# Designs tried in a protein design chat: VHH binders against o26223. Part 162

Target 1, 191 residues: o26223
Amino acid sequence: MKLLWTSQHIKVTVHIDGKVSKMDVLEAIKTRRSIRKYQDREVPEELIDKILDAAMCGPSAVDERPWHFIVVRNREMLEKIPEVHPYGAMVKDAPVAIIVCCDSSLEKIPGFWVQDCSIASQNILLAAHSLGLGAVWTGVYPLEDRVEGIRRLFSIPEHVIPFSVIPLGYPAENPGTRDLFDPDRIHLEKW
Below, E stands for the ipSAE of ESMFold2; O stands for the ipSAE of OpenDDE; V2 stands for 0.75 times the mean of E and O plus 0.25 times the DockQ between their complexes.

## First folded at step 11 (VHH)

Design B2 (framework vhh_8pnl_2; at its last look DockQ between E and O 0.61; V2 from the best seeds 0.00; counts 0 for: pae E 2.3 > 2)
Fold by OpenDDE, look of step 11:
Structure B2 (fold): chain B 191 residues (1-191), chain A 120 residues (1-120)
Amino acid sequence: as target 1 above (191 residues)
Amino acid sequence: QGQLVESGGGLVQPGGSLRLSCADAGFSFSNYDMAWYRQAPGKERELVARITTGGSTDYADFVKGRFTISRDNAKSTLYLQMNSLKPEDTAMYYCAKAPHESYIEYFDYWGQGTRVTVSA
């Protein structure tokens, strides 16, 4: 077993055969950090498939599953994303990005697609982390200029709404630890 | 609501050095990415440097190794060491903080700024 990436706060271990060690759900949630710097290393297709599989496993309103995913590896396209996405500067440095979209024609109940795509996006982040990858959620919806920018760039049909852009890669930064638990945000039985 | 207070600005000659400080009297300093911005007269505010909660740094292109951003979490203080200052660096300098786990670009708690003037 080899350490793929080591930091004071996050350790990613890979088996000798290139497989990443399993991470339990709570560990994945608690240790996940946004990663905006990536190694000059390709992400295997197998890992992307696993991530996308996870992305499709979340709940949705009436099980509508309105999500679509654009997998972007083309360097030219990755480099163009920052032009229409001001918060997407790191995308140009990632070996791959996933664009999460909603097909509005698949909606059973209007408006819940935001929750559906959010769940899918979060699952992408968690799955990526569990597989030894770093990722970050860069918001597209509901910012109109970003939505239309991404739409034009990737020729996305009008009935399909780009929701998020998630660059992925092997981490090249060390996020610090945080204590995010706040008991004051917990109310028992009443406010 | 917390307040950021910048200090350390002043008048220096070209080639001189300054060290700016930003004291955070508000929320948990260690949980935020921090940044220095500057605004020159008649120009838009621009990013100078950023430092993550993990200590990763990023600099604007014009910095070219002249400035160093650092932080002391124990003191809840952000620093900007500025060396080899140029007249073009003349500006009001501001510190700001942003959540590390934001999925949108966001900085909050702008201080009043500290003025840096580089002149012969």
Scores: ipSAE 0.386, ipTM 0.708, lowest interface PAE 0.9, mean pLDDT 88
Fold by ESMFold2, look of step 11:
Structure B2 (fold): chain B 191 residues (1-191), chain A 120 residues (1-120)
Amino acid sequence: as target 1 above (191 residues)
Amino acid sequence: QGQLVESGGGLVQPGGSLRLSCADAGFSFSNYDMAWYRQAPGKERELVARITTGGSTDYADFVKGRFTISRDNAKSTLYLQMNSLKPEDTAMYYCAKAPHESYIEYFDYWGQGTRVTVSA
């Protein structure tokens, strides 16, 4: 299938096998969905590099940047994650997963690392989506059994806290877009 | 929110078929991911099948190929077609709905269940 898209100011052509990869940031935010089914297709290292670059661009408390990332591609390791992360069954089917961690020795203000790692995790989801990939954030912290299980599985030191496991790959599902805007959640000037 | 009501359970011989239905009396059915869970006596509830708002499906390993989940958003109804039933499928079957965008797996609306019994 070939697509010809034109506008008043811009004419563009696309080919069936061509790539049109740039996505507007508001489009990425509004259309990103959790993807739990992936094609049997490897994800190039370059895309993982771009995703992690994006993950590190977020703000952090006093610029502490406490995050570390473990990139997991080894099939045997991916298959072991569900043994310690009971709701991470789709991870075994993903070509790659990213574990977002906090190195507590980098904290400058104790306790804000959760926000810091949440920002990095969301940036991973958005960057993956903008690159044509699908991802899902599977929670680890603050569930201590999951934290300890992931720490053991990946030899993570005691001062490093695994926060989330994010499997990703080329999507094999399309959940569609949702309209979630709720004006009742907006308060002008005061509650 | 809307109440989920399961139906279609019953007694069936091994190898038989049943079709479960789950009606949502609410008005937001199309905005939820839907799932079937089951619970045998003395066991934890376990996922059987899941279907997203967009219709993408996901099955537990033990039921893939024998069961088919589907939804009809116009009728606000979830279905589970169960074929080639085995005695180990005997359980109470629940439908559930949950926000698709959760970073912990949590289905927070449940029906009362419908009983499926497969006699050896």
Scores: ipSAE 0.315, ipTM 0.641, lowest interface PAE 2.3, mean pLDDT 85
ESMFold2 (binder alone), look of step 11: mean pLDDT 79; pTM 0.804

Design B3 (framework vhh_8pnl_2; at its last look DockQ between E and O 0.50; V2 from the best seeds 0.00; counts 0 for: pae O 4.5 > 2)
Fold by ESMFold2, look of step 11:
Structure B3 (fold): chain B 191 residues (1-191), chain A 120 residues (1-120)
Amino acid sequence: as target 1 above (191 residues)
Amino acid sequence: QGQLVESGGGLVQPGGSLRLSCADAGFTFSSYDMAWYRQAPGKERELVARITTGGSTDYADFVKGRFTISRDNAKSTLYLQMNSLKPEDTAMYYCAKAAFESYIDHFDYWGQGTRVTVSA
């Protein structure tokens, strides 16, 4: 096992017994990519728990925390998702998926649940990436046919709104890092 | 800016080769995954090959090792080397910026295309 020392502008990474250290948050944000190809490898329940813990750490409108999560590992259920969610075709190949939902009975201010569940969804992507997993956000809301299809498939009650389906697993592809910084999008003091 | 300009098409006999190029006038070429698509007359547009920002590639089954996608980020240029061309490869070929990170239906930004004709 080698200890890598680096200068002040590069993080030190220590590899012990085949494990990697935790990823820096800015590194996670910059290097996360949508992953649609997965290894035939189980994702431990412990990692899913860590990901969902991270999902619940986001801010929410007036602290309403309207999110609920369905963890799907059943092969037959994963294979049915594309029948009602065409963009979710890769879900059938994933070892596990997380459905992010809003419980509208927890809403304290109308309509902000979309931002709340978007925050939770992005936290799932980042946490998965930091744990060596790959994931992709597949949109459900506001496409009514997809919302109703997922609701029926998973017996979700009418006051609960499925927002996104996020398949995840150990990645079988590496799309590489993107450089997206664009100074023309930055406006100082005024538009 | 999203103008993509393809070149390098032409008429070639079966078994011949062509090299397609696609130049991006924008400053952000290196930030996009890229793809080649083709469309034969009366048929749907279909994926030929993709290449990620990191250089990973995927090919359609009909390529069968005959085509190679590559990119030069410093020149903002995408390439498709086409060898062992067949009449079935006759189509308009388009380069595209792949919307790999879209969380809804996939949308690519397309060039105007370059025509490839393979005939005796």
Scores: ipSAE 0.391, ipTM 0.702, lowest interface PAE 1.8, mean pLDDT 86
Fold by OpenDDE, look of step 11:
Structure B3 (fold): chain B 191 residues (1-191), chain A 120 residues (1-120)
Amino acid sequence: as target 1 above (191 residues)
Amino acid sequence: QGQLVESGGGLVQPGGSLRLSCADAGFTFSSYDMAWYRQAPGKERELVARITTGGSTDYADFVKGRFTISRDNAKSTLYLQMNSLKPEDTAMYYCAKAAFESYIDHFDYWGQGTRVTVSA
């Protein structure tokens, strides 16, 4: 069975057998939107594997690759995340969430882990979109209450910093497209 | 920086209706997600309704079908139709524009607000 998700601007074909139509990188970037509503449909493990593979393909400072990923499918745990993340209400409705973390023991240069984990998080979003899934980046770091909340909830050790929570699922909304190109933000040679 | 200007607030009786408007004189209206927030005296600002560029809507739990958010891109105007108003709906209502999609809960652009008072 072929499921065709259509928007006014984007067609995403998802196959039940786990095969999806591919989109090019620029298309994925341009058309990606945060998705906060999900279908009552499970995400195949194969797709999560692909997403995580993509998450680990980004660059990192001096190749430190400090990222770890917690894949959460447990319904009870998903439902608890909003309790410690006030803007994570949609997580309870997602079939799966990925928590991106930094292992500080892997950090080679101080401070770059934020960039590294951001790249990983963005790759998760792009990969999810390209696979016909919807996702949203819910920020954890640098808000201490969220960091500690997620840490306690998932028994994350002190040397590991939760960075983001990314719920994923088949989209149940169409946010549409945006044109955010602003030539006034482009400076040639100097400010 | 764009300017959002709210209007349509006022005094109404319980069960009454109001239609709020938000005019955007700044950035390209059609390219932004929009929202209505409200702040009651002594309470924190809270989301009332959100609408995406594609027209998808989301409402706070307390709305319960009473309010409808809509947008007219041609007029660069956001609306909130409020029906079956209750005293607890008394608040300053703010129009908001999202600058960053990933942080839609943290709108960066706000109007000055329009006051809604529901009282017998």
Scores: ipSAE 0.018, ipTM 0.481, lowest interface PAE 4.5, mean pLDDT 87
ESMFold2 (binder alone), look of step 11: mean pLDDT 79; pTM 0.803

Design B4 (framework vhh_8pnl_2; at its last look DockQ between E and O 0.48; V2 from the best seeds 0.00; counts 0 for: pae E 2.02 > 2)
Fold by OpenDDE, look of step 11:
Structure B4 (fold): chain B 191 residues (1-191), chain A 120 residues (1-120)
Amino acid sequence: as target 1 above (191 residues)
Amino acid sequence: QGQLVESGGGLVQPGGSLRLSCADAGFSFSNYDMAWYRQAPGKERELVARITTGGSTDYADFVKGRFTISRDNAKSTLYLQMNSLKPEDTAMYYCAKAAFESYIESFDYWGQGTRVTVSA
């Protein structure tokens, strides 16, 4: 049974046998949208593994790869995340969330971990989209209340910094498309 | 910078209805997710409803099926049909171009607001 989620602009083919039609990287980038509504459907572990693999493939400063990932499937924990993240209401409705963290002990050059974890987070979003899943980046760092909230909730040690919470699931909304190309933001050779 | 202009607010009795409009005189309306917010006296601004460029809608828990957000791209106008209004719905209502793709929740453009008062 082919579950075709057809939006007017995004065709995602999900196969019941776990095979997902992949899209090319440019298509993934251009068509990706934040998804905050999810189907009542579990995400296979195989897909999460693929997403995490992608998350670890991005560049990092001097190849420090400071990222860690907490995979959350426990319903009680998912339901608690909105308590410490005011804009994370959708997390309670997701079958799974990934918390991207930085282990500061792995940092080689100060400050670049934000870029590293951002790249990892974006790769999660792109990979999820390419696999027929919806996801959204909910910002944690550098908001102290959210950082400490997530830290306490998941017993994250002090040297590890929670960076983002990314709920994932099969999409239950049509985000549509946007044309955001702006030639005025392009400068040739000089400003 | 584009300007959003809200209208349709007023005084209504409990159980009454209002239809709010938000006219966009600025940027390409069809390229933006849109939202309605409200702010009651002494309270923080809160999301009421959102609608994506794809037409998907989402509502705050307090809406409970009473309100409907819609959009007309041809008219560059956002609507909020409000039925079964309650005194608790009394607030200034704002429309916004939503930055739902931001990992930090924000809205780029706000109107001046339209006041809704629900009172017997």
Scores: ipSAE 0.493, ipTM 0.795, lowest interface PAE 0.9, mean pLDDT 89
Fold by ESMFold2, look of step 11:
Structure B4 (fold): chain B 191 residues (1-191), chain A 120 residues (1-120)
Amino acid sequence: as target 1 above (191 residues)
Amino acid sequence: QGQLVESGGGLVQPGGSLRLSCADAGFSFSNYDMAWYRQAPGKERELVARITTGGSTDYADFVKGRFTISRDNAKSTLYLQMNSLKPEDTAMYYCAKAAFESYIESFDYWGQGTRVTVSA
């Protein structure tokens, strides 16, 4: 059997069928809320894979793609995050968290990695929401005590910068939607 | 955004009830998630209850079953119904804009507060 040919064809078919979305993208953007309460229910690895695939679909400065992701499921590690992140109490209650990091050795032009990792972080939130999960972005960078604490806790090397910690799980709360459109923020042709 | 003005505090005996209100003169009241906080003498300010624009509510563990948060968007007013009051509920009570969507903890915008005193 021609393994590479057959496996590539099978993978393409499975991925195409498995990527059909049930939620419109504008609906996902408008209805996503920060979720800090989670059901006692595991998140399948397959959903985490879809979320990370979505995270990596964002644009980046000169296509540098500086992001790395740490997937945390270990209860002891999740319970330690609040010790170094004083306002991340909900992380210990999540079945899983994703740490978004920048590998500075991948940075091709200085100063854009924050935008790059922000795009990846927001894509994680949207993808989780579209899959029926709830998530919240808890800020790490640029708060140096949090950066150092997370780096120490997860043995993150010096050239890698933890940017955000995103706990996620099946939601146990519903904050509702908001209408935040503000025409005064829109400037036509000139300021 | 307008000033947040709390009212309805006062002196009450243990087991009593009070209804706090918070008026926002700002046009935008209905666009914000809202919260009540309290600060007892010598203590840190702490969250009491939150309510979203859609009316979903959340309560601190110490007040569950005794307090009810609500809002009237047409009157730009936030409420806290406090029942079964205890001496440990004695505090300044503040209304605030809740930072549900902040990816960093933020200080909510605060009113000047209304005092609740629970004593014989």
Scores: ipSAE 0.363, ipTM 0.689, lowest interface PAE 2.0, mean pLDDT 85
ESMFold2 (binder alone), look of step 11: mean pLDDT 80; pTM 0.814

Design B5 (framework vhh_8pnl_2; at its last look DockQ between E and O 0.01; V2 from the best seeds 0.00; counts 0 for: pae O 4.4 > 2, placed apart)
Fold by ESMFold2, look of step 11:
Structure B5 (fold): chain B 191 residues (1-191), chain A 120 residues (1-120)
Amino acid sequence: as target 1 above (191 residues)
Amino acid sequence: QGQLVESGGGLVQPGGSLRLSCADAGFTFSNHDMAWYRQAPGKERELVARITTGGSTDYADFVKGRFTISRDNAKSTLYLQMNSLKPEDTAMYYCAKAPFESYIEHFDYWGQGTRVTVSA
């Protein structure tokens, strides 16, 4: 059902098959798993928009926000990714992938863009999970052949660095829960 | 954390079957994604199959339905049923934690493995 806004706001069709999922943030973090098998089902643009909004909410070094995102839905392009990204085989089976990139012209302090793009990438994974989707982070940077292969395939300019490729879709697997807490990794006051 | 011990390897004729096992006392098996890897002479170690804590499985392309990975969490044991064995399957077989959540590929520390030889 549609919900029209009053004259104080731009009229927008809001409630088209969209649902706001409620998931506790700790639950999302603890239950998110890498998903490499996807249903043959499209992911609505609305959900991709929400995921990218979340990706951009992360902190960045000196607020540089160096990230750019390429949304890939074209089957031919998705099928070509494994040719230049050997551990991205599941990407060909995904309905959509997001490529996280750094625009180096936006760097304010050199070298922190890796942390910035890592934050954005993890936020994509968590947001996708909270929306009932599954995703996996496949590493691109700093593997030179993968970086150049993805850059060539998607016509990414030399000052832009592809960081990660994140295929996503409605999950067709359930990897289960892991208990990874290790108190020996916690050091009080000193090492 | 514990020592993983593979067993069940041996000499088998082409077309034959073997069942590999992997277990160790004190291992927190049910909390780990698990995998079988193999290494043929002169080749890099490669993934054969993996299984998550929830029972989801993934197989290398060369398996083509011939192998089945399974786990028995009550017995803390991982299995690999290998059918229709070919000479190309000759290798040392290892079990280990699977790098299911890794955004790059890596291989864990291995025990001694169990040898599978497919020949006349």
Scores: ipSAE 0.304, ipTM 0.628, lowest interface PAE 2.7, mean pLDDT 85
Fold by OpenDDE, look of step 11:
Structure B5 (fold): chain B 191 residues (1-191), chain A 120 residues (1-120)
Amino acid sequence: as target 1 above (191 residues)
Amino acid sequence: QGQLVESGGGLVQPGGSLRLSCADAGFTFSNHDMAWYRQAPGKERELVARITTGGSTDYADFVKGRFTISRDNAKSTLYLQMNSLKPEDTAMYYCAKAPFESYIEHFDYWGQGTRVTVSA
């Protein structure tokens, strides 16, 4: 009996009428996709504020909260990011990008800032998706050329480490959803 | 930063009981994991009991059911009921507060402590 997994296309009906359909957390996590094509549409500041609020709600090592965020809307700057980020081509087409950074002076325990900034970055992605935006995590750290490129471009101090660049916009693509569940990655009690 | 203030320590005979209290005058008590530590003379500080924001408790092996950690979020107060006290329990007892939203088990905020002496 072939259990036909009917991929119920959860039609995320983006109700156009400004009411951000409340996406539940599991839905946001499961349906989120990297979006690299954006509409020629500005993202309201209110949405960015909500996203940044979400970005700061994650846990951190001993509550160090080392994260800083650079919000980039300047077209010239957005267009320059791909010059220092080889896989950041989509950034030039985004109406806005968030650069997640770590202030090393805020680090209490060495090394956990990567996890902290990762959590912040993921929350940005999830929040964006829940708000009807598309986003993609473009890795900066730990690639030295990208780190220094972004640092120079945005005049980031030496004690601050750029971690990720996340372009955001209304999605102009629909890559669909995928099931990433892999039971082979689950071990009971022992490996 | 709100000050943790321990109380309830004192001199007690073996087999006796004490109830320690820790008052948190600082931020939202209910959002923090809390713990009791103790330090005996010449020994390192050691965990006695821990209680999570959800009310889950953990005890050191030496407790063996003798102590109970509890919290009153409305009063922003942590408690340690200590029964069947032994001379080995003689120590300075400290209240500890964990950082908010930490994914690392760590306590970095301490009270001044309350002294417990168990002697015949």
Scores: ipSAE 0.034, ipTM 0.347, lowest interface PAE 4.4, mean pLDDT 88
ESMFold2 (binder alone), look of step 11: mean pLDDT 80; pTM 0.810

Design B6 (framework vhh_8pnl_2; at its last look DockQ between E and O 0.55; V2 from the best seeds 0.00; counts 0 for: pae E 2.6 > 2)
Fold by ESMFold2, look of step 11:
Structure B6 (fold): chain B 191 residues (1-191), chain A 120 residues (1-120)
Amino acid sequence: as target 1 above (191 residues)
Amino acid sequence: QGQLVESGGGLVQPGGSLRLSCADAGFSFSKYDMAWYRQAPGKERELVARITTGDSTDYADFVKGRFTISRDNAKSTLYLQMNSLKPEDTAMYYCAKAPFESYIDHFDYWGQGTRVTVSA
């Protein structure tokens, strides 16, 4: 079959039979952990496409959608990331990383891009988890040394701000689950 | 905030062994990722080893193969078995609640420390 007319992306299939997702969204949120060890196993391009589709589904301030994504699979480039991101050592061991960036020329409301890119970054983590992958958000912005280091390494122009680096792969660890619900953080009607 | 209490430090000869312990009286111990850090005088603190709630472990390059981190949730105790000690391992050793899901490298939840001295 030819599916070239059905998508703005590489390929899309539509579930006509109404199938539900493999993982409940609350389960995904509760069971996602930061994963820093990965199997020696490639991540198919199709899964990266699904993750980035999910990343772009988030809300943004006045629908500005300021995000851009750099997908890094090249081994030499992955090995260089820790040189400019000293606490991101696990990135060199990942089969792929996604760099979440803000294009400031798309910003309509000053300063909300941080929320916008945070939403996209969290969606990447949840989508990866739902697909059987593990990921971790490593902070770049607002640490200026990291921002400039990543910008130089990937030839990112001055008006584009690298926000986060997210290595991902099939997990080689199981950190366990957590129960972090704290009713003392809940305030009814007022503080 | 609970108090983490480290113990088991001391003076040892190069090549010797020590077992460090960290008691946790104030946490639901099994709910937390835990770590050992060390700090030599005049140096910054550095990660030695960490262990997750699911018992996955990670070690700094300089100590992997010589040290073993473990936990006993029934006793609310974290351990670091240190073998083949070198003079460079001389430092104050701290246990800490590891940042569960931090996306930055900064945190400051430390115990009081236990001193390890390795001298020829």
Scores: ipSAE 0.293, ipTM 0.615, lowest interface PAE 2.6, mean pLDDT 85
Fold by OpenDDE, look of step 11:
Structure B6 (fold): chain B 191 residues (1-191), chain A 120 residues (1-120)
Amino acid sequence: as target 1 above (191 residues)
Amino acid sequence: QGQLVESGGGLVQPGGSLRLSCADAGFSFSKYDMAWYRQAPGKERELVARITTGDSTDYADFVKGRFTISRDNAKSTLYLQMNSLKPEDTAMYYCAKAPFESYIDHFDYWGQGTRVTVSA
C-alpha cells in the first residue's frame, strides 16, 4: 500500500514499508527546503542507511573521504544538543540526527575537509528529501563553542572535528518553494 | 541593499493590542521568508514569529496564540498582530528577511525597529 504524502508544492509517494518513489535529481535540488518541524514518526533504519550511503558518494580532495557520521536516536542525547547548539533547537523534536565529522588523520591534503564534509552534508539533505524526509543543516564548524560542545557531548576525539548536525524526520511543515534563479549571477566568459 | 521599515509600535496597557507593520523597499518581498524579532532591555534578540514564502507560520513559545504573523506580497509588507499584550512583551521589535535556508543563525536584513511598551 502506498502512502501519499502531499504538500501544496511537493508530492512524495512513500510506501508503508519505507520504500519511496524515485525523485529526479534536479527536482530534489530545486524543491528541497530546510525542515525544522517533524512528525511524531520514526525514521526506518533502511532510510538512514540510504542517506549515509549517499553521504559517502560525493567527491573529496584526492579521494581522502575524511568523513565520519554519528547517528543519534537517543532522546536524551537529542534533547541535549540544543544546550550546546543554539541553532539546533529543532533537534530535540527530530526522531534522528546525523552528526557529520571529519577525521583529520584521514586528510591527505590539509584544509579541504571542510569542502568534503560540506559535500557529504548536502548529499544527506538531498537524499533525505528524495526519500520523503525533511532535514536541516545546522552549522557547527567553525564556531568553536559549538564544536567543543558537540565534542564533549558525544565524546568525540580531539583529532575528529564535528562539522554539522542534521536532524531528520518526516516533515510536519511545508515551507513551499522559491525561484532562486538569478541570471545576474551568471557571467559569460568574463565578469 | 533593500531597507525594511518597521512601524506600529507604541505605548499600550496590559491586555491591549498593537499591529506592527514592516515595509520592504528593497528586494522582491515575495521571494523571502520573513520574521519578527524582539529585543528587550538587557536581553538578547529573540525570534517572535516567522512566515515562509508559502505562508507557513511558526511562533515562539511565549506567544501562546496571542500574536499573528502575516504578509501581503502585493504591498511588500509584513504584519504582526499582537493581542493580549503583557509587560514582558516590552521590547524593540525588528523585521527581518529570515534566512531559513541558512545553516547558521545569522540574519541579513534588519530594520530600525519599532518600540513596543506595555505598561499600566
Scores: ipSAE 0.321, ipTM 0.670, lowest interface PAE 0.9, mean pLDDT 88
ESMFold2 (binder alone), look of step 11: mean pLDDT 77; pTM 0.782

